VH-VL binders against Probable nicotinate-nucleotide adenylyltransferase (nadD). Designs and how they scored, part 10

Target 1, 199 residues: Probable nicotinate-nucleotide adenylyltransferase (nadD), of Chloroherpeton thalassium (b3qyz5)
Amino acid sequence: MKKIALFGGSFDPPHYGHFALCTLTRELFSPEKIILSISKNPLKGSANAPEAHQLAMAKLMAEELGKTGPVFEVSDWELRRAGFSYTIETLRHFHAIEPNAELLLCIGEDNYQIFEKWKAYQEILQLAHLVVFARSGTQGEQQSSRIIPPERYTWVQLDLPLSSSDLRREIAEGQDWQAKMPSSIAAHIAAHRLYQNEK

## First folded at step 19 (VH-VL; from D5 with heavy chain D31E)

Design E4
Fold by ESMFold2, fold request of step 21:
Structure E4 (fold): chain C 199 residues (1-199), chain A 120 residues (1-120), chain B 107 residues (1-107)
Amino acid sequence: as target 1 above (199 residues)
Amino acid sequence: QVQLVQSGAEVKKPGASVKVSCKVSGYTLTELDIHWVRQAPGKGLEWMGGFEPEWGETIYAQKFQGRVTMTEDTSTDTAYMELTSLRSEDTAVYYCATGSGSWPYYFDYWGQGTLVTVSS
Amino acid sequence: DIQMTQSPSSLSASAGDRVTITCRASQGIERYLGWYQQKPGKAPKRLIYDASSLQSGVPSRFSGSGSGTEFTLTISSLQPEDLASYYCLQYDSYPFTFGQGTKVEIK
């Protein structure tokens, strides 16, 4: 059955943690496509990149990831919507485009822990299989939770200590941030002076 | 078994600010997503804003944008709603509300309400 | 913003009567509507979620129906303790919006 993996995020900025997750998903599930769905940031402040730059950097990420095979693409569907978008709306959109595909919804452990609070989460489980990227040492918390049936998710252990929030601060402070992302993305950040307003 | 206990009634002059507290027990505040609803005397319920866990952000009704701030102190398990530049039409009972369990968790548990009276 | 129009604004009925309250949404909200009861001097209590699902502990005389833009709350046999105001709430999208309320009195 055709598989399409979905990664949501602001990618603000992208970093090698995102690359590791995307690469591992490609190797573990062999999806026909991996879609990087750019989240709308309705409360963005001066510390965040404008949406056009978030989209540009996500495209650079998809280009870098796709050098070994063109399975990565970027979707700006959420950005084109007015206001906030729920994940169920994004899934319905891609299900309508690809009704015969198995959708793999890729989420971090933090989101898995609150997944039952997401709008229409039971319909999300009907439309998609969850791929949960978990940090080391959290297996006990996952095993004590039985809200999501085990057949509806796959647990993948991977923890890299990188975050876009830390990177935004490091860029503003002039710390060595360029090594944490591919050079094309670092060059984009530098050329457009992104993230200079952290504090 | 969530309990929400709000601060007592307040009387304010126009132009002042009010900060209503909502103390959580039975759960920790970090396990809940607090929303605020008000009700003017003899009138219906009006949603003011609340925390959306899917986005990790507090959403305010447009009517209150710029005048309301909703905050939390997890060390005391207390949520707060502060409304500034008070007008007489802000006279209302203010409720904190939340729910335990899965979506839709709106709204199983309510505070007892806090009357805020704004008079000249 | 989604406007919720509730009717009637008030009603007076005898114990044992069947009571129906309606809400209309200004746009489709699927089934994402709740019904709330507020007794005098008390905080609201959720009766129904997802248009027709009864909250645990709510008497079976309460039922909800509808989808899209039109919704009803029915009390099959009104009891004295049902004296209250009733509100619908849409939670399809922010901002969440309540209907104006229906005051139910026992005669």
Scores: ipSAE 0.759, ipTM 0.884, lowest interface PAE 0.9, mean pLDDT 89
Fold by ESMFold2, look of step 19:
Structure E4 (fold): chain C 199 residues (1-199), chain A 120 residues (1-120), chain B 107 residues (1-107)
Amino acid sequence: as target 1 above (199 residues)
Amino acid sequence: QVQLVQSGAEVKKPGASVKVSCKVSGYTLTELDIHWVRQAPGKGLEWMGGFEPEWGETIYAQKFQGRVTMTEDTSTDTAYMELTSLRSEDTAVYYCATGSGSWPYYFDYWGQGTLVTVSS
Amino acid sequence: DIQMTQSPSSLSASAGDRVTITCRASQGIERYLGWYQQKPGKAPKRLIYDASSLQSGVPSRFSGSGSGTEFTLTISSLQPEDLASYYCLQYDSYPFTFGQGTKVEIK
């Protein structure tokens, strides 16, 4: 069966942690497509990049990832919608486009721990297989909710101490941030003075 | 299993602020997603806001945007709702509400309510 | 915002009567609707979630039905302890919204 992997996020900014997750997914699951689905946060503050720049940087990320094989694409479907979007709505959208594909929903360990609180989580499990990326290894999985049947998820350990939130702060504070992302993305941030409140 | 105990009744003048507390027991506050609902005398229930775990954000009803702040103190397992620039129309019983377990957890558990009276 | 229109605003019925209360949503909300009972001087109590799922510990004389825009709460045989106001709540999207309530009295 055709596999399509979904990564949701703001990519605000993208960094080598995102790259590692995407690359590992490609190697472990061999999906025909990996979709970078840009999520919308209507409560965005001045510390976040405008949506047009988030989209531009996600496209740069897909270009860099695609240099070794063109399976990456960017979706702005959530950005085109009004207001917040629930994951169930995004999954229904991609299921309608690719009804014969197995959807792999790629999430972090923190979201796995609260997955039963997500809107319509039971339908999410019917539409997709969860791929859970965790730095905690098997201990994190043992401490998680037991509502998700083990056949509905795959646990993948990847310990990456990078976050977009830390990067936004580091850029604003003038710390050394450029080494944490590909040069094309760092150049975009610098050229457009993103994440700077004042110099 | 979950118990929500709210602070006592308050009388305020127009233009003042009120901060209602909601102490959690039976669960830790970090396991719950607290929402706030009010009920004016003789009127129905009105949702004010609450935490959405899927987005990691507190959502406020537009009617209260700019006047309401909902916070939590995990060291005391206490949630707070603060409403500013009070007017007589804000006279109501204010409830904290939540649920345990899986979606839809809205709303298995309610506090006893806090009457806030706004009068000159 | 999704408006929930609840009907009737009040009713009075005899013990043993079948009682129905309806809610209409201003747009489709699938099955994401709950029913609540509020006795005088008390906090609300959830009776039904997901339009038709009975909360544990709630008597089976309560039932819910509907999807999309039209929903019904039924009390198959009204009991004296059912004197209360009843509210529907949509939780399909923020802001969550209640119906205006139905006050049920027993003759």
Scores: ipSAE 0.739, ipTM 0.876, lowest interface PAE 1.0, mean pLDDT 89
Fold by OpenDDE, fold request of step 21:
Structure E4 (fold): chain C 199 residues (1-199), chain A 120 residues (1-120), chain B 107 residues (1-107)
Amino acid sequence: as target 1 above (199 residues)
Amino acid sequence: QVQLVQSGAEVKKPGASVKVSCKVSGYTLTELDIHWVRQAPGKGLEWMGGFEPEWGETIYAQKFQGRVTMTEDTSTDTAYMELTSLRSEDTAVYYCATGSGSWPYYFDYWGQGTLVTVSS
Amino acid sequence: DIQMTQSPSSLSASAGDRVTITCRASQGIERYLGWYQQKPGKAPKRLIYDASSLQSGVPSRFSGSGSGTEFTLTISSLQPEDLASYYCLQYDSYPFTFGQGTKVEIK
């Protein structure tokens, strides 16, 4: 069966941690494609990039990932919708487009731990197989949700120290951040003066 | 079992601010998502806002945006709702509400309510 | 925003009567609807969730039905202790919205 992996988030900014997640997903599941679904940014100002720039950087990310192998796609479906989107809505959307594909929903451990609090989480489990990325040293798998059947998720232990939040701070403070992402994305950030401190 | 205990009744002048507290017990505040609902005297229930765990954000009703702030102190397991620029129409019983189960947990548990009276 | 229209606004019935309360949504909300009971001077109490799921500890005389835009709360045999106001709540999307309520009086 054809597989499609879905990553949701802001990728604000994208970094090599995201690259690791995507390439590892490709290696583990051999999906036909990996979709980066860009979510709306609830924050305004210089602390976070405008949605247009988030989308632009995501496209650059997909392009850079494409150099490592097939196949990456960016979706702005959530950005085009009013308000925030629930994951179940996003999954329904992609299921309707690709009804014969197995959807892989890629999430972090933090979200896995509260997955039973997600809207229509049971339907989500029917529509998608969860791929859970957890940091090393955690007892996350041992403390896994009892309501998620083992056959409905794959646990991937991967230590990824990079975070977009830290990068935004580093950029604002003028630290050495450029090497933590592709040069194309770094150039975009610099050219448009993203994440600058307004003080 | 979750228990929500709210602060006492308040009397305020128009233009003033009020901050209602909601202390959680049985569970930690970090385990719960708190919402606020108010009810004017003799009127129906009105949702004000609450934390959505899927998005990791507090969502406010547009009617109250700019005037309401919902915060939490995890060290004391206390949630707060502050409403500014009070008007007579803000006279109501204010409830904190939450759930401890799986989705949908809206709303398993309620505070006893806090009467806020706004009058000249 | 999703508007919830609840009917009737009030009703009076005798003990043992069948009581029906209706809630209409301005758009489809699937089954993301709850019913609440509020007795005088008390906080609301959830009776039904997901349109038809009975809350634990709630008497079986309470039931919910419906999907999409039309929903119904039924009390099969009204009891004196059921004197209260009842509200529907949609939690399909933000902002969450309540029906205007139904006051149930016992003759």
Scores: ipSAE 0.886, ipTM 0.946, lowest interface PAE 0.5, mean pLDDT 94
Fold by OpenDDE, fold request of step 21:
Structure E4 (fold): chain C 199 residues (1-199), chain A 120 residues (1-120), chain B 107 residues (1-107)
Amino acid sequence: as target 1 above (199 residues)
Amino acid sequence: QVQLVQSGAEVKKPGASVKVSCKVSGYTLTELDIHWVRQAPGKGLEWMGGFEPEWGETIYAQKFQGRVTMTEDTSTDTAYMELTSLRSEDTAVYYCATGSGSWPYYFDYWGQGTLVTVSS
Amino acid sequence: DIQMTQSPSSLSASAGDRVTITCRASQGIERYLGWYQQKPGKAPKRLIYDASSLQSGVPSRFSGSGSGTEFTLTISSLQPEDLASYYCLQYDSYPFTFGQGTKVEIK
């Protein structure tokens, strides 16, 4: 069956951690494509990039990933909707477009731990297989395996030392950050002076 | 098993601020998502805002945006709701509410309510 | 925002009577509707969630039905202790919105 992997988030900014997740997803699941679903960020200010720039950077991310593998798609569906979108809504949307595809919902361990609090989480489990990325040494799988059937998720160990929030801080403080992402994205950030503190 | 104990009644003047507390027991605050609902005397229930775990953010009703702030102190397992620029129309019983189970957990547990009276 | 129109605003019935309260949503909310009971001077109590799921510990005389835009709370046999105000709540999307409420009095 055709597989489509979905990554949701703001990717603000994208970094090599995200790239690693996507690359590993390719290796493990061989999806036909990976979709980066750009979500709305409720935080408005200099600490976060405007949606237009988030989208632009996501596209750059997709372009970079496309150099090493099959199709990366950036979706702005969530951005075009009013308000915030629930994951179930996003899944329903993509399921409707690709009804014959197996959806792989890629999430972090933190979200996995609170997955039962997600809107219509049972339906989510019906619509998608969870791919859970967790840091090495975590016992999160053992703790949460009682809620989510084992056949509905795949646990993937991957250390992710990078975070977008840390990068935003580093950029604002003028620290060394450029090497943590593709040069194209770094150039975009620099050119548009994103993540700068307000004077 | 979850208990929500709110702070006592408040009397405020127009323009003042009020901060209502909601202490959690039975569970830790980190395990719960707190929402706030108010009820004017003789009126219906009105949702004010609450934490949405799926988004990792506190969502406020537009009516209160700019005037309300919901915060948490995990060290004391206490949630707070602060409402500023109080008006007479803000006179109401304010409830904190939560759930301890899976979605939808709105709302298994309620505080006893805090009466806030705004009068000149 | 989703508006919840609840009816009636009030009703008076006798013990043993069948009572029906209705909520209409301004748009489809699937089954993301809860019903709450509030007795005088008390905090609300959830009776029904997901339109028709009975909250644990709630008497079976309470039931919920409906989907989409029309929802109903039914008390099959009204009891004296059921004197209260009842509210529907949609949690399909933010902001969460309540119905106006129904005050149930017992003759």
Scores: ipSAE 0.884, ipTM 0.946, lowest interface PAE 0.5, mean pLDDT 94

## First folded at step 20 (VH-VL)

Design J5 (from B4 with light chain R31K)
Fold by OpenDDE, look of step 20:
Structure J5 (fold): chain C 199 residues (1-199), chain A 120 residues (1-120), chain B 107 residues (1-107)
Amino acid sequence: as target 1 above (199 residues)
Amino acid sequence: QVQLVQSGAEVKKPGASVKVSCKVSGYTLTELSIHWVRQAPGKGLEWMGGFEPEWGETIYAQKFQGRVTMTEDTSTDTAYMELTSLRSEDTAVYYCATGSGSWPYYFDYWGQGTLVTVSS
Amino acid sequence: DIQMTQSPSSLSASAGDRVTITCRASQGIEKYLGWYQQKPGKAPKRLIYDASSLQSGVPSRFSGSGSGTEFTLTISSLQPEDLASYYCLQYDSYPFTFGQGTKVEIK
């Protein structure tokens, strides 16, 4: 059975942490493709990039990932929808277009810990296998959620001290940040003066 | 169980601001998603906004956007709702509401309500 | 936004009567509907969630049914303590929206 891995988020901006997650997912699960599903940005202002730029940067990330092997795609389905999208809606969408594929939903430990708070979390577990990325040294697996059967998730230890929020701050403050992402994305940010404080 | 205790009644003039508090006990505020609902005298319930954990964001009803701010102080386990530019039609009982456990948790716990009266 | 149309606005019935309240959504909301009871001077109380799931501690005379756009709250045998206003709530999508409410009086 073919597998499709899904990464949701704003990727605002994408960074080598995302890169590592994707490549590790490829290595561990050998999916037919990995889809970066770009979610709507709830925040407006100079602190966040416009959706068009988020999409552009995600595509650049997919391109960079593609250099390492197949197959990475970017989906703007959530962006085209009215309002915010729940994960269950995204999963239903991809299940409908790929009914014969096993969906792998890739999430962070933080979301794993509050998974029972997600809309229709039970249906999510039916539609997708969870791939949970946790920081090294955490005992998150030992604190497994009672609501998630062990056979429905895979725990992956990966310590990546990178965050988009930190990067946005660093960019705004003029700190060193370019080395934390592919040069193509850094160039895009610079060219369009993204994440700059408004005077 | 969760208990929500709100601040006392307020009387405000048009154009003023009001800030209602909602203190949480039984659970920590970080474990809960607080929403706010109001009810004008003799009228129905109206959702104002609340925190959505799946998105990690506070969502506001469009009707109140620009006038309402919902904040939290985790050190005191207290949620706040501030409404500015008050109008007579803002006269209502304001409730904080939440739920415990798994989704859907809307809303099995309510504060006792805070009457806000806006009059000249 | 999803509009919730609740009916009737008010009703009067005798103790022991079967009471039915309807809520219609302007679009499909699957099963993501709750029913709330509000007694005079009190905060609302959840009776039903996910259209038909009975809240813990709620009497079995209360039941919910429906999916999609049509939903019903039923009180199989109305009791004097059931005097209250009842509201449906959709939580399918933001903004959350309540029905207009139904005031239930006891004859």
Scores: ipSAE 0.870, ipTM 0.937, lowest interface PAE 0.6, mean pLDDT 93
Fold by OpenDDE, fold request of step 21:
Structure J5 (fold): chain C 199 residues (1-199), chain A 120 residues (1-120), chain B 107 residues (1-107)
Amino acid sequence: as target 1 above (199 residues)
Amino acid sequence: QVQLVQSGAEVKKPGASVKVSCKVSGYTLTELSIHWVRQAPGKGLEWMGGFEPEWGETIYAQKFQGRVTMTEDTSTDTAYMELTSLRSEDTAVYYCATGSGSWPYYFDYWGQGTLVTVSS
Amino acid sequence: DIQMTQSPSSLSASAGDRVTITCRASQGIEKYLGWYQQKPGKAPKRLIYDASSLQSGVPSRFSGSGSGTEFTLTISSLQPEDLASYYCLQYDSYPFTFGQGTKVEIK
């Protein structure tokens, strides 16, 4: 059966941790494509990049990932919608486009732990198989959600120390950050002076 | 079971600010999503805002945006709702509400309410 | 925003009567509707969630039905302790919105 993996988030900025997640997903599930669904930026005017730049960087990320193999796409569907989007809405959207594909919803352990708090989480489990990425040092697998059947999720233990929030701070402080992402993305950040504290 | 205990009644002048507290017990505040609902005397219920776990953000009703701030102190398991630039129309009983179960948990637990009276 | 139109605004019925309250949404909200009971001087209490799911501890005489844009709360046999105001709430999308309420009086 055709598989499509979905990563939701801001990717603000993208970094090699994201690359690791995507390439590992490709290796584990051999999806036809991996879609990076860019979420709305709730922090306009903050230390975060404008949505246009987030989208641009996501496209650069997809391009760089494409060099490693097929197939990565960026979706701005959530950005084009008014307000924030619930995951169930995003899944319904992609299910409608690809009704014969198995959707793989890739999420972090933090979201897995509160999955029962998500809107229509039962329907989400019907529409998608969860791929849960957990950092080292957690007991996430041992403390699995009682509401998620084992056959509906795949646990992936992966220590990824990089975070976009840390990178934003490092960029603002002028620390070494460029090697933590593709040069194309770093160049974009530098050219547009993203994540600077001067304003 | 979750218990929500709110601060006492307040009397304020127009233009002043009020900060209502909601202390949580039975569960930790980090395990709950707190929302606020008010009710003017003899009127219906009005949603003001609340935390959405899926987004990790507090959402405010547009009517109160710029004038209301909802915060939490996890060290004391207390949620706060501050309303500024008070008007006579803000006279109401203010409720904190939450749920401890799975979605939809809106709202199986309520505070006892806090009367805020705004008068000159 | 989603508007919830609740009807009637008030009703008076005798003990044992069947009572029906209706809420209409300005757009489809699927099943994401709750019903609340508020007795005088008290905080609201959830009766129904997801349009038809009965809250634990709530008497079976309360029931909810509907989907999309039309919803109903039914009290099969009104009891004296059911004297209260009732509200519907949509939680399909933000901002959450309540119906105007229905005041139920007992003759």
Scores: ipSAE 0.887, ipTM 0.946, lowest interface PAE 0.5, mean pLDDT 94
Fold by ESMFold2, fold request of step 21:
Structure J5 (fold): chain C 199 residues (1-199), chain A 120 residues (1-120), chain B 107 residues (1-107)
Amino acid sequence: as target 1 above (199 residues)
Amino acid sequence: QVQLVQSGAEVKKPGASVKVSCKVSGYTLTELSIHWVRQAPGKGLEWMGGFEPEWGETIYAQKFQGRVTMTEDTSTDTAYMELTSLRSEDTAVYYCATGSGSWPYYFDYWGQGTLVTVSS
Amino acid sequence: DIQMTQSPSSLSASAGDRVTITCRASQGIEKYLGWYQQKPGKAPKRLIYDASSLQSGVPSRFSGSGSGTEFTLTISSLQPEDLASYYCLQYDSYPFTFGQGTKVEIK
């Protein structure tokens, strides 16, 4: 059946860690689409890029990823909504659009460990199969697998040495950051002076 | 089982601040999502704020924005609620609350309450 | 903010009576509503979650119903120990909001 993978995140900024996750998802699951869904968090502060720039950078990420096959798309649906981005609402949206597709929800291990605390997590499991990207070994999976049935997720080991939070700080401080992302995204950040903080 | 033990009653003057503690036992603080609820004498329950694990953020009710801070010390499994610029209408019993289960875990377990009295 | 309007504000009933308390939400909240009992001088206790799911250890005389904007808590046969204030709480979206409460007295 048709597979559609969903990567939620702020992509603030995107970096090669995000690219690695997206590329691995494409290779492991061969989805017809991989949707980069830009999350909305109204509490994120001035150290974050404006939403329009988050969207622009996600589009640049999709363009770079798509050079080897046009499977990547960006969704701003969460950004256009009021309030915080609850995953259940995003999944309901994509399920309504693609009711016959198998949705793959791509999340990090830290979110997997607290997944049962997410709003309507039981319905999330009815709407999507989890793809969990983890740095840790099977002990983290064992602890959380008591709550989430093993048929509802796939565990994928991939260490992510990069962090958007660290990158935002490195850009503000003028440290080496440009090599941690594709040049098109680095150029966008520089051209619009993103992540510049005043004392 | 989860137990929430709060700090003792306090008497404060208008303009002061108060910091109420909530010690978690039976679970670690990182396994829980702590919320704070107050109740003025003879009045109903009022949600003040709490930690949302899906977003990793603390959400505050609008009326307390700028006056309330909710923090956690995972090394001691203790949550804190600090309320500043106290007024007489802040006289209330302050509760911490949480749940040990999956969503919706609001709210299986409550602290015993901390009476804060604001008087001149 | 979602306003929760609870009625009645108080009621007095005899042991064995059927008691109904209502909450209305200012917008749809699906089934994401809980009911709480607070006995005098005590912390609240959750009775019902997700509008109709009975919390473990709560007597079966308590039940909840409703979805969207209209919700009810029913006590099928009031017992003397049910003297308390009762609150609804919506947790569909932040900020979470309680109803103003219903004080239940036994005649």
Scores: ipSAE 0.746, ipTM 0.873, lowest interface PAE 0.9, mean pLDDT 89
Fold by ESMFold2, fold request of step 21:
Structure J5 (fold): chain C 199 residues (1-199), chain A 120 residues (1-120), chain B 107 residues (1-107)
Amino acid sequence: as target 1 above (199 residues)
Amino acid sequence: QVQLVQSGAEVKKPGASVKVSCKVSGYTLTELSIHWVRQAPGKGLEWMGGFEPEWGETIYAQKFQGRVTMTEDTSTDTAYMELTSLRSEDTAVYYCATGSGSWPYYFDYWGQGTLVTVSS
Amino acid sequence: DIQMTQSPSSLSASAGDRVTITCRASQGIEKYLGWYQQKPGKAPKRLIYDASSLQSGVPSRFSGSGSGTEFTLTISSLQPEDLASYYCLQYDSYPFTFGQGTKVEIK
C-alpha cells in the first residue's frame, strides 16, 4: 500500500530538529511521499516570519532533505485557507487527493496526550495512522490509551533539544544561530533580516 | 465529577473592570478547556471565548477582542475572565463552561453563574 | 460568523404534547450542533450533542435530528419539568454561536 507521511508545522524557522524527524520517518516507514504542511497562525506577531518567507524556508528544507531522495513536498494548502485549520480538514484534503494511500500523521508526544480533545479525533484515526515522536526514556511504556487503540499509532523515540521559539530569540539577540540549520536557510534568514524584532 | 465554582456577584461602575474566577474541582484545570458564556437579563446565551486545545490558543469572539482576557492559574486550578471598560450593556450573568470527555466536550459542565451589574 | 436561527421564538403547549424546535445554520456545519436546556435561574444543561446523540442522564423523550443546515429538537411527550428555554449551539468553527433561544411554556 502506498504510504504518505504528513508533517504539520510553521517551520518558523526550520532547524536540524525538523530535519532529524523527517529523515527518521523516511528511514523507518519508507513512505513514497513526505508532505511538509505549512500551518497558519492568524495570531502571529512581529517576531514571526511573514507567510511567504515561511513557505520559502520550507521549500529550502524540502530541497535540502531531497538531496538523498526526492520524496519531500511542501503544501501551502493550510496557508491558503482563512484562519486556523483543524487537522481533520487537512486529512480530508489529502485523503481526497490520495484516496488509496495510507496516511501517516506525524505528531509530538504532547499532542498525543491531548489527542482526544481534537475535533473529530475518531475520524482522524479512520483516515490516518499516528506516528508519535517521544522523548528518550519512554520506549515501550506507552502501550495504550483509553481512547486510542494501539493498532492506530506507532511510538518513536527521538530526543531533539531544538525549538523554533528558542531559535527566534537567539537570532534577535545576535547569538550564534547559523549552525542549527542548513546554510541555505541561514542565508535566507540573513539576507531578509528575519526575526530581528524577536525579544 | 467536574465542579465549577464561580466568584460572587459584583456591582461595577461604567469604565471599570471585573475579573470573574472559576475554581475547578474533580479534575485538574490542565485536563479541561474552559470557555466563557454570558447572558444579559432577558436575553439569550452569548459565547465570549475559550481555550482550543488543538491549537493551544485562546480564541475570543470579535465583539470582545481587546476588552477581554481569559487566563488560567494551574497552581490553584482556577480560570479567570477579565472584562475591561465596562458599559451598562455588559450587565449579565457570566458562566464558565467545559467538558470532561473527549471531543465534542462543549459543554456538559457549567459554573453556577456570576451576576455582574454595571450601574449608571 | 455562522448565524443560528431558531424557530419558534416561544411556544405554549399542554402536558403530553409533542413539540418540535428547529434551528437553521447560515452555512453547513455537518453534525456539529448541540442542544441545551436552561430552566429559570439555572445554568444551561446539554441535552444533545453531534445533532442526535443523547447526553447521558437525559430523558428519552428528548431527541435530535438533522445535519448540514437544518436541525430539530423533539420532545415526544412534554412534561411539567420541561418548562425552560432551549438553545442550539454550533461548534463547527469559531466563533461558536448560539441560536437566539426558544421559550417553552406549559398551558
Scores: ipSAE 0.722, ipTM 0.859, lowest interface PAE 1.0, mean pLDDT 89

